# Designs tried in a protein design chat: VH-VL binders against Uncharacterized protein mtre-1 (mtre-1). Part 9

Target 1, 142 residues: Uncharacterized protein mtre-1 (mtre-1), of Caenorhabditis elegans (q09347)
Amino acid sequence: YHQYRELKCSTPTNSIRGGPDRAECHLVLKAEELETGRPVPTGLGCWQEDHDGEEREYCDIVCPKSHTVFISYIDQGHRACFNFITYQVEKRNDEHVLWRSGKCLNSTVNYRIGCKFDDPFETQFKSDNEIFAHLRARARRV

## First folded at step 26 (VH-VL)

Design hx4 (from k13 with heavy chain D33W F103Y D106T)
Fold by OpenDDE, look of step 26:
Formats: C-alpha cells, structure tokens, sequence
Structure hx4 (fold): chain C 142 residues (1-142), chain A 123 residues (1-123), chain B 107 residues (1-107)
C-alpha cells in the first residue's frame, strides 16, 4: 500500500536563495502521487531542534509504521534543501520525519515523499481530524 | 438543529466526585472533536479537556490532570467528564463545546456550545 | 502555555461608535485565533475564527484581523445588542487558552 505526501515550504517572496525570511511549511496528504491531495493545517506538525549546534526544523510526514519512506521529488530550491536527501528523512519510533537546516530554512522548496505500508493507511487513522490532532501535538513551540 | 445539552452539575463536598454528561444531537457526533470549558462565577473561560472523534487523542489542562477523565460514547452521542478529588476552585459552569475545523481557512473554533451545567464544590 | 492577554479589560463605547479590542499571545499562534461573545447568563458564541473569518450569521460590523501574536476584533458601529464580554482563544497548541476577556459597556 502506497501513500504520498507533499511538504510545501514557502517564504513570503517565494525565494529559493535562502534570504532573510523563514519558510513556513505545510503538509499535503495524498493517496496517489500526482493527485491534488488534502492539506494539513499550516504550522502544525513541525518543530525545531538543535543538532550539534545547528538548528533543524523537523516535520512529521504522517507515515507511521511505514516500512519504506523515500523522497520521490524535490522542487527547485536552495542547494541546502537537497544536499542530504538520504539523511533528511528519519525514523523515530514508528514515525517518520523530514528535517531541514541551514539556508534551506529560509528557502522555498517542495518535497514529494512516498510511503509504503503493510496495511492500508486508512486503518491507522480514523479520519483526517485524527491526523490533525496528532500533528497539533507537534506544533512548533517557541 | 445542532444542539449540545449538559447535565450532572450538583453541589458536592471537597474531595468528592461527580460525572457530567453532554448529549449531542443534530449532527454526526463522531466526526467532531469535543471539549469541556468551564467558567468560575464572575470569571473568564478556562479550557478543561479535549477528546478527538474516536478518543484516540485526549488532552487536559494542568489544573485537572490526574483528577478529571474525559470520555465519549459515540453510539449514544454523548460526552462525559468524570471529576474526582474535587476542589473549591473547580466550582464553575461547565460547558461542552464542539470544535469544528474549516478546511477552507484551515482553522478551528468552538462553534457549538451547550447551555452549561453548574458544579459547586463547597463544604 | 501560551498566555493570551486582552486589553482593555473594560471598554466604554457609545452606540454607533467604533470598538477596537486587542488580544496578544505570548508566542505565535499563527492564525489559529477565535473570538467569542458572551452575554450575561448565556453560553459563549463564536464570532470569528482563523483570526479573520466571520462565522455564519455574524453581522458584517464584526471583523477580525491579525496574525502571530497581535490580534484585533473590531465592531465598526456598536449596536445595543453588542454590549457583552468578548474573549479571544488560541487553538494552536495545548493547552488551549483564553484571554481574560474585554467587557464592552455602554458609555
């Protein structure tokens, strides 16, 4: 069983050059790779962490218990957004997250992520509202 | 007509227990998050607890954690608040409130409120 | 928790005049901000959600604006039925928190 996600990060000016403005991300849930999908409320599901002195922003991509997660596509953005494609997706417990750092944090970029499951994704959450509740618990905290 | 009706409010002594109920009608109950919000006499509003549609996600205010338990019976279209170890400061009108999500604006609000039920904790 | 601060605590306004209510958050709540109206002996009523969207049935004289940490509820021309207490509330993070309320009273 496959599901897809779009992580859409945008600066106010849609700059891809890592300017002064911080990008804001939102997730799109997709049953098929090329469909429009269902948007997740903006600002939910992402948080900041310090990693060895470097700031990272993590976002839950809502692929719990997925055995395979991969980035299928990255729109044009700052080089920092795709330098670590193989490292940007992390598994934490049964959950998967995507992180950005450096100038990518101030760059407009879109990720397309594919997730493979042993069981239908629809059996893991009762509704999109359940997903939103889950992500709200991970809302960015200053 | 969409409606919420609270019941169970009473006078209880400190340390006592009380169970509040909220009966929902006019909408698909399990499609909505539900909340309890309370208001002490002459005071402002205080969020108490949240429960998702199927009860998978539950949150409490620190002031009631470990003492209050929120639950729901979707078959009965009912929301509950089991209160234990009640304190004087728990005295309030307790409202059940439906939390709606607007997909167009990607925003939340308590769009439906019950009339409230009064809980008085006093010796 | 995110602390919501409303000001002023009491606002005296004459009928027909403009009322401006402020709500500040101790940290960003993005646009996850709702406004409620409460009259004596009644439950709160939703006015605005998403910081700036009027709920169904709410008169056009009510408007909300702001994002992040600064929010404003405006009543363009106060009507007699508008004298009440108004609360802002953030839906961004747990625990949900309300402002202390602004009482709009007749001058």
Amino acid sequence: as target 1 above (142 residues)
Amino acid sequence: EVQLVESGGDLVQPGGSLRLSCAASGFTFDDYWMNWVRQAPGKGLEWVSFISGYGSYIYYADSVKGRFTISRDNAKKSLYLQMTSLRAEDTAVYYCARESYDYGTTSYAFDIWGQGTLVTVSS
Amino acid sequence: EIVMTQSPATLSVSPGERATLSCRASQSVRSYLAWYQQKPGQAPRRLIYGASTRATGIPARFSGSGSGTEFTLTISSLQSEDFAIYYCQQHYNWPFTFGGGTKVEIK
Scores: ipSAE 0.498, ipTM 0.848, lowest interface PAE 0.9, mean pLDDT 93
Fold by ESMFold2, fold request of step 27:
Structure hx4 (fold): chain C 142 residues (1-142), chain A 123 residues (1-123), chain B 107 residues (1-107)
Amino acid sequence: as target 1 above (142 residues)
Amino acid sequence: EVQLVESGGDLVQPGGSLRLSCAASGFTFDDYWMNWVRQAPGKGLEWVSFISGYGSYIYYADSVKGRFTISRDNAKKSLYLQMTSLRAEDTAVYYCARESYDYGTTSYAFDIWGQGTLVTVSS
Amino acid sequence: EIVMTQSPATLSVSPGERATLSCRASQSVRSYLAWYQQKPGQAPRRLIYGASTRATGIPARFSGSGSGTEFTLTISSLQSEDFAIYYCQQHYNWPFTFGGGTKVEIK
């Protein structure tokens, strides 16, 4: 079973490259790769962690218990976001997150993501409001 | 019309128990998050507890965690707060409040409030 | 927990004047900030949500602004029914804390 996500990150001035303003991200939930999707409120499900002295912002991409997660496309007009250097999809237990760091944090970038599941996604959440409640809980780090 | 009505407030002794109810009407109850908020006499508002539309996510203020239990019955369009081990500092008017997000917005916040029900804890 | 600090605690204002109320968060709440009005013997009523969006049925003299950690509620041309206590609340992360309130009273 397939689900798709788009993670859209933009700065207030829509900076192409790293700039003074932090990008804000929102997730778009998609059942089909090319549909418009259902946009999650900006910032929901994202949080910051220090990783060996480097600030990272993690965003839950809502692919719980997925056995395969892949980035199918990255839309950026700059060179601030590099896989395994300033961003990566990372598995934490049964959940998948995307982190960004460095100049990628201050850059406009869109990720298109696919997730494959053994069971239909709707068995994980009863409604989108439950997804939003889940994502709000992710902001609690301390 | 959209309405919330609390009931069950009473005078209780310290260490006692009480169950508050909140009856909802005029909207699809399952689609909304619910909260309890309290206000001690002459004081400000204090958030107490949250429950998601189907109860998968529940949170409590530290001051009530372990003593209060929030629940909902979507078939009866009702929200509950079971209070135990009550203390004098729990004396307050208790409000239920409706909350939700919509797609692409930050939040609607608490858009509908009940009238409140008074809980008094004293010997 | 995110601490919400309102100032001033009391604001004395003449009818027709502008009232400006401040709310500060101890860490960023982005735009997840609401303002409520409460009159004696009544439940709070929502005025503003999303920091700046006026709720349906709220007069245009009420406006909200700010993002991140600093927020303002402005009442232009204050009217007699506006004398009340005003609370801010962040709904970004639990616990969903309220400010201590600002009482707006007639000068």
Scores: ipSAE 0.443, ipTM 0.811, lowest interface PAE 3.0, mean pLDDT 88
Fold by OpenDDE, fold request of step 27:
Structure hx4 (fold): chain C 142 residues (1-142), chain A 123 residues (1-123), chain B 107 residues (1-107)
Amino acid sequence: as target 1 above (142 residues)
Amino acid sequence: EVQLVESGGDLVQPGGSLRLSCAASGFTFDDYWMNWVRQAPGKGLEWVSFISGYGSYIYYADSVKGRFTISRDNAKKSLYLQMTSLRAEDTAVYYCARESYDYGTTSYAFDIWGQGTLVTVSS
Amino acid sequence: EIVMTQSPATLSVSPGERATLSCRASQSVRSYLAWYQQKPGQAPRRLIYGASTRATGIPARFSGSGSGTEFTLTISSLQSEDFAIYYCQQHYNWPFTFGGGTKVEIK
């Protein structure tokens, strides 16, 4: 079983080089990679943490218990977001998050993320409303 | 028309039990988080409990934990509050309130309120 | 819990005058702040959410501002129907908490 996610982060100036403004992100839930999908409230499930003296913003991509998570797409030619450097998908317990850091935090960037499951995703959440409640609980309150 | 209608308020003795109901209409009930908010006579508003669309996530105020139980029946478009071990300080008008969220601003609020139902706990 | 403090408790204002209501949080609630209006014998009504967004149908004379721990509700020109009690409420963390309310009364 598979699901897809779009994480869309935008700055007022649409900067791909890292401008002065922090990007705001919102998640889109998809059954198929190229479908329109269902939106998640902007910023819901995202939080900030310090990692070894560096600020990171984490976003839950809503792929719990996924055995395989992969980035299927990122804007080509991006000048600030680089995998394993200023962004990465990370597994935390049974959940997956995408963190960004450095100039990527202040950049407009779009991700498509694929998640594979052993069981249908629909068995984990009864509705999008429940997903939103999950994300509210998941995000750190700092 | 979107509306919420509470019922079940009554006069009960301390230690007693009471079940409140809230009937929803005019919207897709299971798409919304629901809350109970109460207001003691002449006092301010106090959040009591939260329940997600299908009840997987529930929260209570410390003042009612272990005594109150929030639940919902989406087929009946109804919200419930089972109250036990009632105390004098539980005397209040109890409102059911729909919680909405704004997708663009990540903002929340109680956008729809019922008229309230009065619960009086007195010997 | 996050304590919400409203001031003043009572605000006496003449019709047509500006009313400024304060709401302070004991810790940051970011912009997860809503304002409600309550008239005698009625349920509360949502005025502002997200600290600064007017709800549908709310007159332009109502405005909300602030973020973090300091918030303000402003009524630019008080109308007769605006005399009521106003509550702020945070949706940032559990438990949700309301301010004690500000009663806006006619001077």
Scores: ipSAE 0.768, ipTM 0.903, lowest interface PAE 0.6, mean pLDDT 95
Fold by ESMFold2, fold request of step 27:
Structure hx4 (fold): chain C 142 residues (1-142), chain A 123 residues (1-123), chain B 107 residues (1-107)
Amino acid sequence: as target 1 above (142 residues)
Amino acid sequence: EVQLVESGGDLVQPGGSLRLSCAASGFTFDDYWMNWVRQAPGKGLEWVSFISGYGSYIYYADSVKGRFTISRDNAKKSLYLQMTSLRAEDTAVYYCARESYDYGTTSYAFDIWGQGTLVTVSS
Amino acid sequence: EIVMTQSPATLSVSPGERATLSCRASQSVRSYLAWYQQKPGQAPRRLIYGASTRATGIPARFSGSGSGTEFTLTISSLQSEDFAIYYCQQHYNWPFTFGGGTKVEIK
């Protein structure tokens, strides 16, 4: 069973190579890879942590208990986001999060993400109402 | 004619229990998050509790955790607050409030409020 | 818990004058900020949501601004019906706390 996500991060000026302004991200929930999808409110499910002296922003991508999560495409005009250096998908407590750091925090970038599950995704949430309540519960927003 | 109507407020002794109800009409109740907010006489607003549309997510203010239980019955379009171990500081007008949200925006707010029901805790 | 601090506690203003009400969050709430008006004996009424969006039916003299930790409600020309208590509330994270209120009263 597949679910897709798009994580869209943009600055006010759509800076592509790290600028003065922090990007704001929102998640788009998709059952099919190329559909328009259902956008999550900007910033919901994202929070900041200090990791060994480096600021990171983490975003829950809503793939709980997924056995496989992959980034199929990353859209950025000039590379400020480098895999395993300034962004990565990692697993936390049966949940998957994407973090960004460094100049990637101030860059316009879009991620296309796939998630594979053993069971239909709808067995975990009855509606988008419950998904958004789950994301609100991720308390580390600031 | 979207409406919320609270009921069940009463005079109760300390340590007592009381159940508040909120009847909703004029909208699809399941689609909305619901909250309780209270206001002590002459004081400001205090958020009390939240419940998601199907009740999978529930939060409480620290001051009421373990004593109050929020619930909803979507078939009856009703929200409830079961209060136990009541204290003098729980004396307040209790409001139920509908919380709206939009996909892709920050437009959260309590857009519909009931008129409130008074709970007095006094010996 | 995110503490919301409103100032001033009381604002004495003459009709027709501008009122400026402040709301400060103890940590960033981005733009998840609402303003409410409450008149005696009534439930609160939503004025502003998303920090700056005026709710339907709210007069144009009400405006909101700010993001992060500092927010302002401005009433550009007070009318007699605007003398009330105003509350800010953050919707960023539970507990969804209110400020202590600002009473706007006749000078």
Scores: ipSAE 0.197, ipTM 0.725, lowest interface PAE 5.6, mean pLDDT 86
Fold by ESMFold2, fold request of step 27:
Structure hx4 (fold): chain C 142 residues (1-142), chain A 123 residues (1-123), chain B 107 residues (1-107)
Amino acid sequence: as target 1 above (142 residues)
Amino acid sequence: EVQLVESGGDLVQPGGSLRLSCAASGFTFDDYWMNWVRQAPGKGLEWVSFISGYGSYIYYADSVKGRFTISRDNAKKSLYLQMTSLRAEDTAVYYCARESYDYGTTSYAFDIWGQGTLVTVSS
Amino acid sequence: EIVMTQSPATLSVSPGERATLSCRASQSVRSYLAWYQQKPGQAPRRLIYGASTRATGIPARFSGSGSGTEFTLTISSLQSEDFAIYYCQQHYNWPFTFGGGTKVEIK
């Protein structure tokens, strides 16, 4: 079973090479790869952590218990956001998060993400309002 | 007509229990988060508790944790607050409030409020 | 817990004048801020959500601004029905705290 996400991060000036302003991200929930999707409020489900002296911002991409998560496309190539260096999808406690660091934190970038599940995604959340309540709870952890 | 009506406010002794109800009408109850907010006489608003549309997420103010239980019955379009171990400081008008949200916006706010029900805790 | 601080506690203004109410958060709440009006003996009424978006049916003289930790409610030309207590509330993270209120009264 497949679900899709788009994580859209933007700065006021749409910089793609870093800059003075932190990007704000919003997640778009998609049941089908090519649909317009259901946008989550900007910043919901994102938080900061220090990782070995480097600041990272983590965003929950809402693929809980997914066995496979992959980034199929990123609209910024080799400017400020580099896979495994300044961003990566990481699994935490049966959840998947995307983190960004360095100049990628201050860059406009959009990700297309696919998630594969053993069971239909709809068995995990009764409705979108439960998803949004889940994401609002992530800020409590920071 | 979108409406919330609280009931169950009463005079109770310290240490007593009381159950508040909130009846919803005119909207799809399951689609909305619900909250309780209280206001002591002559004082400001204090958020008390939150419940998500299907009850998977429930939060309480520290002042009421362990004593109050929020619940909802979506089939009956009703919100409840079970209060126990009541204290004088719990004396207030209790409001139920609908919390709205919208896709892609920061529209979170309590857009519909009931008229309130008075709880008085006195020996 | 995010502490919301409103100032002034009381604002005395004449009808037709501009009123400016302030709300400060102890940490960023981004734009997840709402403003409410409460008249004596009534439940609160939503005025502004998302820091700056006026709710349907709210007169144009009400406007909100700010983000992060500093927020302002402005009433551009105070009317007699605007004398009330105004509360801000953050709804970014639980507990969803209110400010202490600003009472707007006739000078």
Scores: ipSAE 0.384, ipTM 0.785, lowest interface PAE 3.6, mean pLDDT 88

Design hx4 (from k13 with heavy chain D33W F103Y D106T)
Fold by OpenDDE, fold request of step 27:
Structure hx4 (fold): chain C 142 residues (1-142), chain A 123 residues (1-123), chain B 107 residues (1-107)
Amino acid sequence: as target 1 above (142 residues)
Amino acid sequence: EVQLVESGGDLVQPGGSLRLSCAASGFTFDDYWMNWVRQAPGKGLEWVSFISGYGSYIYYADSVKGRFTISRDNAKKSLYLQMTSLRAEDTAVYYCARESYDYGTTSYAFDIWGQGTLVTVSS
Amino acid sequence: EIVMTQSPATLSVSPGERATLSCRASQSVRSYLAWYQQKPGQAPRRLIYGASTRATGIPARFSGSGSGTEFTLTISSLQSEDFAIYYCQQHYNWPFTFGGGTKVEIK
């Protein structure tokens, strides 16, 4: 079983080099990679942490218990995120998050992420409303 | 028309139990988080409990933890509050309130309120 | 819990005048702040959410501002129907908490 996610982070100027404005991200839940998908409220499930003196913004990509998570797409030639590798998918317990750092925090960037599961994703959450409640709770945890 | 209607308020003795109901209409009930908020006579508002669309996430105020139980029946479009071990300080008008959010700002608020039902705990 | 403090407790204002209500949080609630209006014998009504977004159907004379720990509700020109109690509420963290309310009364 598989699901896809699109994490869309945007700045007012759509800068790919990193500008003065912090990007705001929103997640899109997808069954297939290239479908329109269902949006998650902007910023929901995202939080900031300090990692060894470096500021990171983490976003839950809503792929709990996934055995395989991969980035299928990132804007090519991205000078703030891709070229400097200032992002990563990380597993925390049973959840997966994507963090950004450095100039990537202040740039417009799009990710497509694939998640593979042993069981249908629909068995984990009964509705998008429940997913949002999950993300709400997650964002308040560390 | 979107509306919430509370019922079940009554006069009970301390230590007693009471079950409140909230009937929802005019919207897709299971798409919304629901809350109970109470207001003691002549006092301010106090959040009591939260429940997600299908009840997977529930939260309580410390003042009611272990005594109150929030639940919902989406088929009946109803929200419930089972109250036990009632105390005088539980005397209040109890409101059910729908919680909504804005996708652009991730901001939440209680956008729909019932008219409330009065619970009086007195010996 | 996050303590919400409203001031003043009572605000006496003449019709047509500007009313400014304050709400302070004991810690940052970012912009997760809502304002409600309650008239005698009625349920509360949502006015503002996200600290500064006016709810649908709310007159333009109502406006909210602030972020973090300091918030303000402004009524630019008080109308007769605006005399009521106003509450702020944070939804940043559990438990949700309300301010003590500000009563806006006729001067």
Scores: ipSAE 0.795, ipTM 0.910, lowest interface PAE 0.5, mean pLDDT 94

